VHH binders against FAS-associated factor 2 (Faf2). Designs and how they scored, part 25

Target 1, 346 residues: FAS-associated factor 2 (Faf2), of Rattus norvegicus (Rat) (q5bk32)
Amino acid sequence: MLPFRFTYYTILDIFRFALRFIRPDPRSRVTDPVGDIVSFMHSFEEKYGRAHPVFYQGTYSQALSDAKRELRFLLVYLHGDDHQDSDEFCRNALCAPEVISLINSRMLFWACSTNKPEGYRVSQALRENTYPFLAMIMLKDRRMTVVGRLEGLIQPDDLINQLTFIMDANQTYLVSERLEREERNQTQVLRQQQDEAYLASLRADQEKERKKREERERKRRKEEEVQQQKLAEERRRQNLQEEKERKLECLPPEPSPDDPDSVKIIFKLPNDSRVERRFHFSQSLTVIHDFLFSLKESPEKFQIEANFPRRVLPCVPSEEWPNPPTLQEAGLSHTEVLFVQDLTDE
Below, E stands for the ipSAE of ESMFold2; O stands for the ipSAE of OpenDDE; V2 stands for 0.75 times the mean of E and O plus 0.25 times the DockQ between their complexes.

## First folded at step 13 (VHH; framework vhh_7yz9_2)

Design k3 (from z6 with I102Y; at its last look DockQ between E and O 0.36; V2 from the best seeds 0.00; counts 0 for: pae E 7.2 > 2)
Fold by OpenDDE, look of step 13:
Structure k3 (fold): chain B 346 residues (1-346), chain A 123 residues (1-123)
Amino acid sequence: as target 1 above (346 residues)
Amino acid sequence: QWQLVESGGGLVQAGGSLRLSCTASGFTFDDYAMGWYRQTAGNEREWVAFITDSGSTTYADSVKGRFTISRDNAKNTVYLQMNSLKPEDTAVYYCAADYEQYTDLGEYLMDYWGQGTPVTVSS
């Protein structure tokens, strides 16, 4: 019966191969890979029971991804539905308690029928020769690699031995990959920290410079303000002096002591100094004001007071006296003592 | 933190060309293989092109002869030159990086992914 079965499967394979040239294999289109896996699992359980290795619940790609990420062995089983040894293998070997224990403890297990599109796809990648087909996959030398292949009917004990052998033979590579990954991660973390530190330093420097600029600007502004104030004060003083000089230049000549129409005025200044000058009775009180104003020792603002009777002399034009009276009109005598009061602070 | 930033996507007429760029940061670019994927609405992400750290290139059958993947390590950038674009090429294109290589098994397991750049090819 063996030759007939072999011939049958070979013919079937040839036919399938020939059909691939005529019509694309419907299995070539994976539309629902997860569905394919689930379907296979159900079929498997229906035929062989629920005592089996834990099936990876995901696509082949997901299984590979997890194996890579977790640095674990991935055992891939491709089930040949039409192959004579598949049932025996599943019943006697794959579902053996010791095999289940080994697989569940030490590797991820992904399985699918090659009659399913997902399984077919994987079959095309792994290129199995016969069934049952097992492949052990792991990350080795930066590549997910098949590190062992088991093809054909195998007994439970032999399966255990071979799987164990494959794992043990490749354990050093797995450890190396773990170390390399760790080193890479550490390096990355360090680089990141360095970058962050550098950025922080840059920011700190920028902030420092900013503050320095602000301080300089503040100082500059203060200096400018002080200078402006000084200049303003100087101008004020100059203007005042010029005004005094102008008033002095505009003063009428002093009358002679022999002039009967002259008034001798003694001014008592706020600083207790005395100044005397003669004026004409016909002159306006503005003239005596201008005279006092022109004196260097006179206050900037002042009023002139007479004591007998006590009165402020209207020497400056006001609303009440738009034209200040003459000395005569003001009632001054030939000799007068007038008091200058400082109003600068008023 | 690592980053992949795609650029160069847009609208193009059938038969036209686009060049996508992906700039990497936050990892040692020279050590990584780089890949391009594309995804259409409602479909799974499909592999388009791959370039190893050594510069070896592989292409999906659907784009072979039309697309060219290249890399400039000095710029930390991977490129996808897309020529003779077809409406079927309309998708969001994603850049990806992988430290390991899975080319022997026909699948690519990428470590890092960009946000994608849309490509629309009008008929």
Scores: ipSAE 0.534, ipTM 0.835, lowest interface PAE 1.1, mean pLDDT 88
Fold by ESMFold2, look of step 19:
Structure k3 (fold): chain B 346 residues (1-346), chain A 123 residues (1-123)
Amino acid sequence: as target 1 above (346 residues)
Amino acid sequence: QWQLVESGGGLVQAGGSLRLSCTASGFTFDDYAMGWYRQTAGNEREWVAFITDSGSTTYADSVKGRFTISRDNAKNTVYLQMNSLKPEDTAVYYCAADYEQYTDLGEYLMDYWGQGTPVTVSS
C-alpha cells in the first residue's frame, strides 16, 4: 500500500464505478453455461491429471436443484485462473486421494473458472474475496444456503477436516428437512383426499338437483300433453258439430208423399233404431250420406249398405266413385231399407 | 394427489391483455411459492414470474412492467395478468409450485407443475 497509489486509488475508483453503469462486464452474459463447465473440466484434466473429484456436469442452477431434491451437500469451487495459489490448490489439495474420496462419497461437486460467464455469475452470487474459493451449500430452513466458506490456500488434511466439520455441524438440518418432507407428503395425501371428497359431495348435490329438475320437467311435459289432448278433443267436437249443422242446412227438402218420383227410405242405425226419410230419384247418393251425418246420434264414421243384394252404396266421393250416382242410377225402389254400419274406431 | 390446473389461455392480438389462472389442490397452498413459466417448441422452459408464500414478487426482465403475478389464498389460486402482449410472448404457459423457496439467484426451482395452457399472440 504505497502513498502514490493512494492518490491514484481515489480518482481511478470513481472512474471505474461510473463505467460499471455504462458498460456491463461481458462475463455477465451467459451464452453456454454447460459448455463453461465442460471446458473447465477439460482444462483441469490437461493441467492436473485425471485423478480428481467427480465434477457435476451441468449448470450451477442444475447442481442446486439436484442438491435440493436429494438433500445433499453441494461443494462449489470457483477457480481463479490468474491467482498464484490456484495451481497448488488444484494439484496438491483437490487431487489428493483422501480429498477425492471424501468429495465423491459425501457431496455433489461443481466447479468453474470465474473467467467464464457461468463461473462469473456464481461469483456474483457468492461474492468470494480471494482464491482458491470453496463454498458448501445445502437446503436449510426452506432455502439453499451457504453454510461454509473456505478462502485461500489450504492443505489437503486441513481441507478434509474443514469440510467434515461443516457437514457434521449442519447434518441435523438435513435430518429435520427429511422429516418435514415426510410430514408434508402425509398432509398432501390427506388434503387430496379431502378435496376429492368435497368434489364427490358437490357432484352428488348437483346430481340431486338435476334429478329434481328432471322430475319437474317430466311433470310439466305430462301436464302439457294432457292439455294438448284436451284442446284437440274440444276442437274436434266443435268441428264435428259445425259440420253436422252445415249439412243439415244444405239438405234439400223432403219431397211430398204424393210425388211420383219420391223414394221412401228406412234406415237401420247401429243402435237398432230406425229413421225414415223421403228422397227424390234425381238426387245424388250424397244426400243420403249428408242426411245421416246430420243426425244427432249418427256415428262419426259410417257406411251405408243395402241387403238385397248385399252391397255398400257409394254415397261419398272416392277413388272408384269420384261422382256418386243418383238414387235412380243406383237402382233404388220407391220403398227401400238401408243399413248404417259404424266405422268409428277403425 | 396434488393438482395444478391452468386456465385462461387463448388467442389475442398484439397489445392486448390476458389473465391466466392456476388453481391448486392436494397441498397446503398457503405454504408454497408459486410461479409461471413458458415454453416454445424446441426450447427450454423460461421462467416468467414468481410469488412467495408471503406475497413478494419477482419477474423476468422480458416481462417486467407488463405482467403481474398475484395470489388468492382463499381460492388456492395464482394469477398472471399479462398486458401489452407481444408476438414473442406466444408460448405454452405453465404454473408451478415450490415449497423450498430458493431465491439466492433469479431462477426458481419448482416441485410441482401444471399441464400448461397455450397462449398465442398474433401480429
Scores: ipSAE 0.025, ipTM 0.488, lowest interface PAE 7.2, mean pLDDT 82
ESMFold2, look of step 13: ipSAE 0.000; ipTM 0.355
ESMFold2 (binder alone), look of step 13: mean pLDDT 84; pTM 0.848
ESMFold2 (binder alone), look of step 19: mean pLDDT 84; pTM 0.851
OpenDDE, look of step 19: ipSAE 0.221; ipTM 0.687

Design k4 (from z6 with I102L; at its last look DockQ between E and O 0.14; V2 from the best seeds 0.00; counts 0 for: pae E 11.6 > 2, placed apart)
Fold by OpenDDE, look of step 13:
Structure k4 (fold): chain B 346 residues (1-346), chain A 123 residues (1-123)
Amino acid sequence: as target 1 above (346 residues)
Amino acid sequence: QWQLVESGGGLVQAGGSLRLSCTASGFTFDDYAMGWYRQTAGNEREWVAFITDSGSTTYADSVKGRFTISRDNAKNTVYLQMNSLKPEDTAVYYCAADYEQLTDLGEYLMDYWGQGTPVTVSS
């Protein structure tokens, strides 16, 4: 019966190969890889029961990805539906309690029928020669690699031994990959920390510089303000002096002591100093104001008061007196003492 | 943080050429294999070309002879020169990086992905 089976499978394979040239194998179109896997799982359970290794619930790519990420062994089973040894293998070996325990504890397990598009796709990649087909895959030397292949009917004990052997033989590589990954991660973390520290330092420096600039500007502004105030005050003083000089220049000449129409005025200043000058009776009170104003010792603002009777003399034009009266009109005598009151602080 | 930024996509007439660029940052570029994928609306992402850290290149059958992948480690950039473009090449093209080497298992497992650049080839 062996030769016939071999011939049959060979012919079938040849036929399938020939058909691939004529019509693309319908299995070549994977439209629902997850569906293919789920379908296989259900079919498997219907045929062989629910006592089996935990099937990876995802595509072959996902299984590889997880195996890579987790640095685990991936056992791939490709089921040949039409192969005579498939049933025996599944019943006696794959579903053996010890095999289940081994697979579940030490590796991921992905399985699919080669009659399903997803399984067919994987078979094209792994290129199995016969069934049952098992491949052990792991990350080795930075590459996902098949590290063991088991093809053909195998007994449970032998399966366990072979799988264990493959894993043990490759354990050092797995450890190495773990270490490398850890080192890489550590390096990345350190780099990130360094970058963060650098950025923080840079920000701190920028902030310091900003504050320094602000402080400088603040100081500069204050200095400018002070200078402006000083200049303004100087100008004010200068203007005042110029005005005093102008008033002095505009004063009428002092009358002679022999002039019968002259008034001798003694001014008592706020600083207790006395100043005397003669004026003409016909002159306006503005003249005596201008005279006092022109004195260096006179306040900036002042009024002139007479004591007999006590009164403020209207020496400056006001709403009430747009034209200040003459000394005569103001009732001054030939000799008068007038008091200058400082109003600068008022 | 790592980043892949694709550029160079756009509209091109059939028979025309485009050059895609992908610039990497945030990881040691020299140690990574780089690849290009493409995806059309409603379809799964398919690999187009890969280049290992050592410069070995692999191409999908659909683009073999037309596309060339290359890398410039000094610029942290991978390129995809696309010649003789066909309407069937219309897709969003994604750049990817993988620390591990390419597999001989018919699958490519990539660690990092770009945001993609659209390529439209008009008839």
Scores: ipSAE 0.169, ipTM 0.643, lowest interface PAE 3.1, mean pLDDT 87
Fold by ESMFold2, look of step 13:
Structure k4 (fold): chain B 346 residues (1-346), chain A 123 residues (1-123)
Amino acid sequence: as target 1 above (346 residues)
Amino acid sequence: QWQLVESGGGLVQAGGSLRLSCTASGFTFDDYAMGWYRQTAGNEREWVAFITDSGSTTYADSVKGRFTISRDNAKNTVYLQMNSLKPEDTAVYYCAADYEQLTDLGEYLMDYWGQGTPVTVSS
C-alpha cells in the first residue's frame, strides 16, 4: 500500500531520533543555551567588532519556531573556533556592510560556536563537513527544511549572491504558505464575526422581549390599581350610608316639650335648610353630631358652630376633647341656633 | 520561558498500572515530537517511547505491548500509560520535547527536558 521509500524514510527518521539518546557527550547536555548564544556574540564583538548582523538571542529551537511562525528564512552559522578560515570569514564576509544589510533585512540569523554545548547540539543535527558553515532553513512542504548549505571560505560578494539565489529559489513556497494562512485567518475571522452577530441578535431579541414584558406588567399594574380604587370608593360610599342608618337607630328618643330639661336646637345646614330637634341637657354633645350625621342631607364631614360667642362645639372625640361634654357642660340654653359647616372638601 | 512538568509517578505493585502526564508551556507544543525516558541510579538515561507531532509512535523493545504513548495537543500534554509494570521498570521518568526539522536524513534534536517523576514497582 505505501511506497517502500516512504516507509524506509519514516522508519529511519524515528530510529535516528531514538539513537540520539544513547550517545552522550558532555556538550550534548545543554544547560544554558541562551548563555551560549550571548557568549558567542560577546566573543564575536571582542574579536571582530560591533558592526555585524543582528544575532538571534535564543535557542536554535526557538529560532526554528520563530522562522516557521513568521514564514522567514533562518540563516544558521556554525563557528569553528580552531579552523584557520573562521577569522577571515567573520572579519571580511559577515562584517561586510552589504552582508549585514542583507541578513538583517531578509532573515533571522542564529550563530554559535561548535565548542559551546548549544552549538555542538546544532552541529550534530546539521552535520557540517567543514568551516565556516552556513545553513539556510525555511518552512517547505509543512516541515522546516534545510534548503541551502554553504561550506568553506566565501567572499562577501559571493556570499550575497549565494544567499540571494537560495532565497529566490525558495521564496514561492513561503509566498504560497502566507496566502494559505491569510485565507484560513479570514475564514476564522468571518466565522467569529458571524457568531458575534448571531449572539448580538439573540441578545437584542431577549432584551426586546424583556421590555415588552415590563411594559405589559406596568400596564397591568396601572389597570389593576384603577379598578381597586373604584371598588374601594364604592365600598366606602356604602359603608357611609350604613353608618348613617346605624346612628339613626341608636339615637335617644326626643324628649317631650314639657320636660324642664329639654333643649330645642335649630340647626342651620350648609344648604340653608333648617332642622329642629329637642335634646336633654344631660346628653353628650356626641348626640348632636350623631343626629346631624344620620340626616340624609348632611355633609360627610362637618363641624358645629355657635355664634354668640363664636366657637366650634366639641361634638366628636378629639385629641383636645377625648370625652365630649354634655349640653349642660357646654353652656347651651333651652333654645339654641347652631350652624353646620361643611368640611367634606378639606 | 519553556517548561515540561511530569506527574503521575508513585509506588505500585508488580502487574499494576500508572499513567504519567507531561504538560508543556512556553513553546508551541504542536510543533514538537515528544518522548519519555527513564533513568535508574548510576545508569545512563534510556529511551522508552516517542510520538511525532503527527501522532506516529514507536517504543523500546522492553516496553512494547505494555506502554502506550499519546498526546493531547489542545491541553499541551503527552501521556505514558504504563501497564503490566515490572520491578525493572523502576526509574525516574523524564519527559522530553524535540523540534522536528528535516535534514538530509530527517533527524530530530531534543531541546527540552522535564525534571522527572519517580516510579517504583515493588515485587
Scores: ipSAE 0.000, ipTM 0.331, lowest interface PAE 11.6, mean pLDDT 81
ESMFold2 (binder alone), look of step 13: mean pLDDT 83; pTM 0.840

Design k5 (from z6 with Q101V I102Y L109I M110F; at its last look DockQ between E and O 0.11; V2 from the best seeds 0.00; counts 0 for: pae E 5.2 > 2, unsure alone 63.4 < 65, placed apart)
Fold by ESMFold2, look of step 13:
Structure k5 (fold): chain B 346 residues (1-346), chain A 123 residues (1-123)
Amino acid sequence: as target 1 above (346 residues)
Amino acid sequence: QWQLVESGGGLVQAGGSLRLSCTASGFTFDDYAMGWYRQTAGNEREWVAFITDSGSTTYADSVKGRFTISRDNAKNTVYLQMNSLKPEDTAVYYCAADYEVYTDLGEYIFDYWGQGTPVTVSS
């Protein structure tokens, strides 16, 4: 039924728009419509006294709007200033206490002279034939509808009877509309409750997804940390290997065994392997360190130790030995055994 | 006091934008269909845009796609957003409120008008 209800409102809107082009939109000719009603009210009180039904102080459309909203009858009085019966009607019928009581208790009452612009255009819409003129208007089938007309002089008891008859004949339509408004209000309250429940569920789902995203992001960051550590370690290994290759390329050549300044050194590595190489007495001890560092089997950190007496050879520049000595200055023999100690974990 | 008051007019260059407002006082805005009209010197007022009490909108061909009518019933205000303005849009713009009465004698429209707000679009 929702598609039907939507289509029904759309059809009504198209119809309302089309009416504007069928009835030419006039230039404004009513400049003070509330003033027209107030002027009539003052004139009425001057002529007939202050005991009268309460006048609605507003435009005709305001009176219709209020009657529609409040589901009340609207009584409209059009005053013919020049009609012979107007004075008698106002004085003897409208100002009768029983009529005042009925009008004030049961309906909205709008009144205006047809000599005023607002009153005149209401006259054109209601098409009265004679005065005094009354029309009863109410909401019927979703629009404000004239449901009764009283024309000509009428005595107060007859006025009460006629107004009561019109209201009694039409009260069923107002009761039906009140019930439908209550049903629509209950439906809107239920829909609001459903919308609030849906929004609460949506917020809960969003919070659940937020927590999942946070956990996934935390896990991803942890995985990235591990991966970065792996890459850093591999980069360190690669740099070490490149340094070993550079040192190997920079080593001086081995001297001939027949060279009188040749020194044969046998190195005992931590893995119990033995490596021997000849050096020249004039070479710095740094060449021994560079040779050992260039070996693939050497520790990443090491020191070189001689025996008889036991001592650590200064093969790397230090605070004590900024310039490491030559093999000759260190007192090495033509044949020497040196020990390589692993310092990697120290 | 019952009134329709337009505002937001002024001078703007071609291609520019203006937003007109029309505020109702002294009556229940929700029951009225609202429209915008414009008038140049010596001519009759021409219809520009219309919005029903239920919110449906229609536009004159000359402004379709450039102008947008909207309403805010809580503020008793109708708006006309005018984009891509042209010199031929220069006019005094009027707000109108229409109340439709349907009887067994016919259908009648009771219209109420504002005082107008001038809009000038320069080259």
Scores: ipSAE 0.166, ipTM 0.629, lowest interface PAE 5.2, mean pLDDT 82
Fold by OpenDDE, look of step 13:
Structure k5 (fold): chain B 346 residues (1-346), chain A 123 residues (1-123)
Amino acid sequence: as target 1 above (346 residues)
Amino acid sequence: QWQLVESGGGLVQAGGSLRLSCTASGFTFDDYAMGWYRQTAGNEREWVAFITDSGSTTYADSVKGRFTISRDNAKNTVYLQMNSLKPEDTAVYYCAADYEVYTDLGEYIFDYWGQGTPVTVSS
């Protein structure tokens, strides 16, 4: 019966191969890889029971990814539905308690039928020769690679021995990969920390510079303000002096002491100093105001008061007196004492 | 932080050519394998080409002979020269990087991905 079966499967394979040239294999299109895996699992359990290695619940790609990420062995089983040894293998070897224990403890296990699109795809990649087909995959030398292949019917004990042998033979590589990964991670973390530290330092420096600039600007502004104030004050003083000089230049000449129409006025200033000058009775009170204003010791703003009777003399044009009266009109005598009151603070 | 930035995508007529570029930052480029994936409007993602750190190249059957992947380590850049473009090549192309690669397993999964660059091939 052996030759016939072999011939049959070979012919079938040839036909399948030939048909691939004529009609694309419907299995060539993977539309639902997860569905394929789940379907296989259900079929498997229906045929062989629920006592089996834990099936990886994901696509072949996901299984590879997880094996890589976790640095674990991945055992890939491709099930040949039509192969005569598949049932015996599954029942006697794959589902043996010791085999289950080994697989579950030491590796990820991915399985699919080659009649399913996902399984077919994987079959095309791994290129199995016969069934049952097992491939052990791991990360070695930075590459996910097949490190062992088991093809054909195998007994439970032999399966255990072979899987164990493959794992043991490659354990050192796995350890090396773990170390390398750790080193890489550490280096990366250190670099990141360095970068962060550098950025932080840079920011700190920038902030410091910013603050310095602001402080300089503040100081500059303050200095400018002070200077402007000084200049303004100087200008004010200068203007005042010029005005005093102008008033002085515009004063009528002082009358002679022998002039019968003259008034001698003694001004008592706020600083208790006394100044005397003669004026004409016909002159406006503005003249005496201008005279006082022109004096260096006179306040900027002042009024002139007479004591007999006490009154403020209207020496400056106002709404009430648009034209200040003459000395005569103001009732001044030939000799008068007038008091100057400082109004600068009013 | 690692970054992959793709460029060079666009509209091209059937039979035309495009050159995609991917610039990498944030990791030691020289040590990483680089690759290109594409995703079609149907949300099907497939790997296109991959180049190892040593310069070994692998191509999907669908693009073999038409596409060329190359890298310039001095520029931290991987390129995909696409010639004889077909409407079927219309997709978003993603740059990918990985320190560890899949070889001879029919799968290429990368840890890092760019944002993608669209390629449209008109009939």
Scores: ipSAE 0.391, ipTM 0.768, lowest interface PAE 1.4, mean pLDDT 88
ESMFold2 (binder alone), look of step 13: mean pLDDT 78; pTM 0.776

Design k6 (from z6 with Q101T I102F; at its last look DockQ between E and O 0.33; V2 from the best seeds 0.00; counts 0 for: pae O 5.7 > 2)
Fold by OpenDDE, look of step 13:
Structure k6 (fold): chain B 346 residues (1-346), chain A 123 residues (1-123)
Amino acid sequence: as target 1 above (346 residues)
Amino acid sequence: QWQLVESGGGLVQAGGSLRLSCTASGFTFDDYAMGWYRQTAGNEREWVAFITDSGSTTYADSVKGRFTISRDNAKNTVYLQMNSLKPEDTAVYYCAADYETFTDLGEYLMDYWGQGTPVTVSS
């Protein structure tokens, strides 16, 4: 019976292969991979019961991803619906309590019929020769790799032994991968920390430089302000001096002591100093103001007062006196003492 | 943002040679395995070659002995030297990167993909 079965499956395979050239295999179009898995699971349970290894609830890709992420063994079962040994395998081996226990405890289990598009796709990838077909997949040397293949009818005890052997033979690689992953993770964390530290340092330096710049600018501005104030004050003083000199130059000549029309004025300055000069009766009070103004010891702003009677002399043009009176008009005598009051602080 | 940019595709006569390049950016190239896939119209994408971070190479049976994958970490570039090209090699070639190589089991777990470069081998 063995030769006939072999021939039958070979012919069928050849035929299927030939048909692939003529018509694309409808199974080549995976439209609902999850549906394929679920459908298979239901069919499986209907036929063989609910006592079976836990089926991975997802696509083959998802199963591989999880196996990779979790560093677990992935047992892949491809079910050949039309193969004579499939039923016996499922009933006697795959659903054996000891097998169920082993699979559930030590590996992920993904299964699909090759008549389903998802299963067919996986079949094309794994290239099984006969059924039942089992492949053990794990991450080895940083690659997801098939580390064991079991093809054909197998008894429960033998299945357990072979699966255990495959796992034990590859346990060291799994441990190695875990260590490598941990090392990589640690390295990554360290790099991140270094980067963060660097950025923080850079920011700190930038901030420091910014503050320094601001401080320099502040200092510069203050210095400029002080200099400007100093210059302004100097200009003011210079202008004042120039004005005094101008007034001095414009003063009429001093009358002779023998001039009957002259007035001797003694000015008492705020600093208790006395200055005397002669003026002509016909001269304006502005002249005596200009004289006082031209003196270095005179205040910047001042008024001139007479004591008898006490009065402020209108020596500067005002709204009331647009033309200051003459000394004569002001009622000054031939000899007069006038008091200069400082108004600079007013 | 990560990027893979393929180049070097084009038209070549049967028996000729092409060299594809893929330049990576936006991730630590040295830590990643790099690979090439190809896809023909209407077909699924198939893996062609992989090179791990350590420089270990793996090839599909269909290209073994004809294609050579290599990498230059200083340039963040992976190369595919294709010699003795056949019409059957006509496809869009895609560069892929993965932290842990998914060699002969398919494209399912690749982290990053390029946009592809077309290769046409004329008879």
Scores: ipSAE 0.020, ipTM 0.505, lowest interface PAE 5.7, mean pLDDT 85
Fold by ESMFold2, look of step 13:
Structure k6 (fold): chain B 346 residues (1-346), chain A 123 residues (1-123)
Amino acid sequence: as target 1 above (346 residues)
Amino acid sequence: QWQLVESGGGLVQAGGSLRLSCTASGFTFDDYAMGWYRQTAGNEREWVAFITDSGSTTYADSVKGRFTISRDNAKNTVYLQMNSLKPEDTAVYYCAADYETFTDLGEYLMDYWGQGTPVTVSS
């Protein structure tokens, strides 16, 4: 063991021994300050009755805080349990109806026994000389200040006069503080209004730029849509023309006029032109549609009608006609006139 | 109308650091003294640090040398830099503001209080 280590512990033990001769007052340790207040209130009511000033139910620090916030006077009563004048003061002065009325209407009232830890703590701060003890406290020059002290037995009429005098002498400080609080609030309101006006102006400018940006983008998208539509239409027209040429190449040869199964068909087109072509009775009606589709003159969408009887020929596969019939099955004669109806808008 | 908003709390290892921030609005920040308090479950709020409107600082003995309070009046913000954190520093930390009022108990009466920000120091 090092000498410094041994010496340190020995010296510490000496200090610990010396400290045993000095013990703090048990009241200096506050463990339940609200309980101390409530305990005093119940003891007061047991001894003196329920007709008394309204006690502030909270710690001394809470009472100071409320008095500061509300700009009110705080009356503090310290009760000396063992003092001969305490009972007379409580019974005769505090319980007097006019005293009760004054205290309840004009101030906050905090009271505690100095035998309780919270009351003892306040006693150490206020340093009363005798009991009963009253102190009037208010906000003055940024300090919760004792502006009046009343020590010793006092009759109810004298108590009223003294409390009123203390309050009247100090009321101007509370008025001044109230005006200063209003000034600080008005300054802050003006700063907030200026900030809000600036932000509103900035927001309005940003909204204008956003609307302009959206308008430009909408215009650009509209232009793109028009161009895409034009390109799609050109592609469709090109595809249609290529399909017409493909169908023309794939048409069956026209039968000879002296073929006994030959059918001569005269087509009346929507433009009043006439087109003739021979077909074979064994061919599907789709050949008729393919022939007419291959003509440059034909509509994009059309139907084929026969007269006598009037009917629409099923030349294209559909839900009703999955397999179009042959010319023979459709009842066509060796010579027919068929009408082509334009359906492009339908 | 007035508001104090704390931020910067969270979880940290023992020996680590955190910086708490508190932003004020609804009063003239420059004129107010600012403080930090902390509260553990079942205990009263404990004062931690205080900074006057003129910039003078004071600290509780339990945090002296480890914590630093500062203010930025341009941003209406007070800071608490917490270094060398210990598990006993675990608490909810509250920002408070006072138009510098002193009592006969040697305490400041804080006018405005924040919502609190939790700090947990794990070991």
Scores: ipSAE 0.127, ipTM 0.617, lowest interface PAE 5.2, mean pLDDT 83
ESMFold2 (binder alone), look of step 13: mean pLDDT 80; pTM 0.808

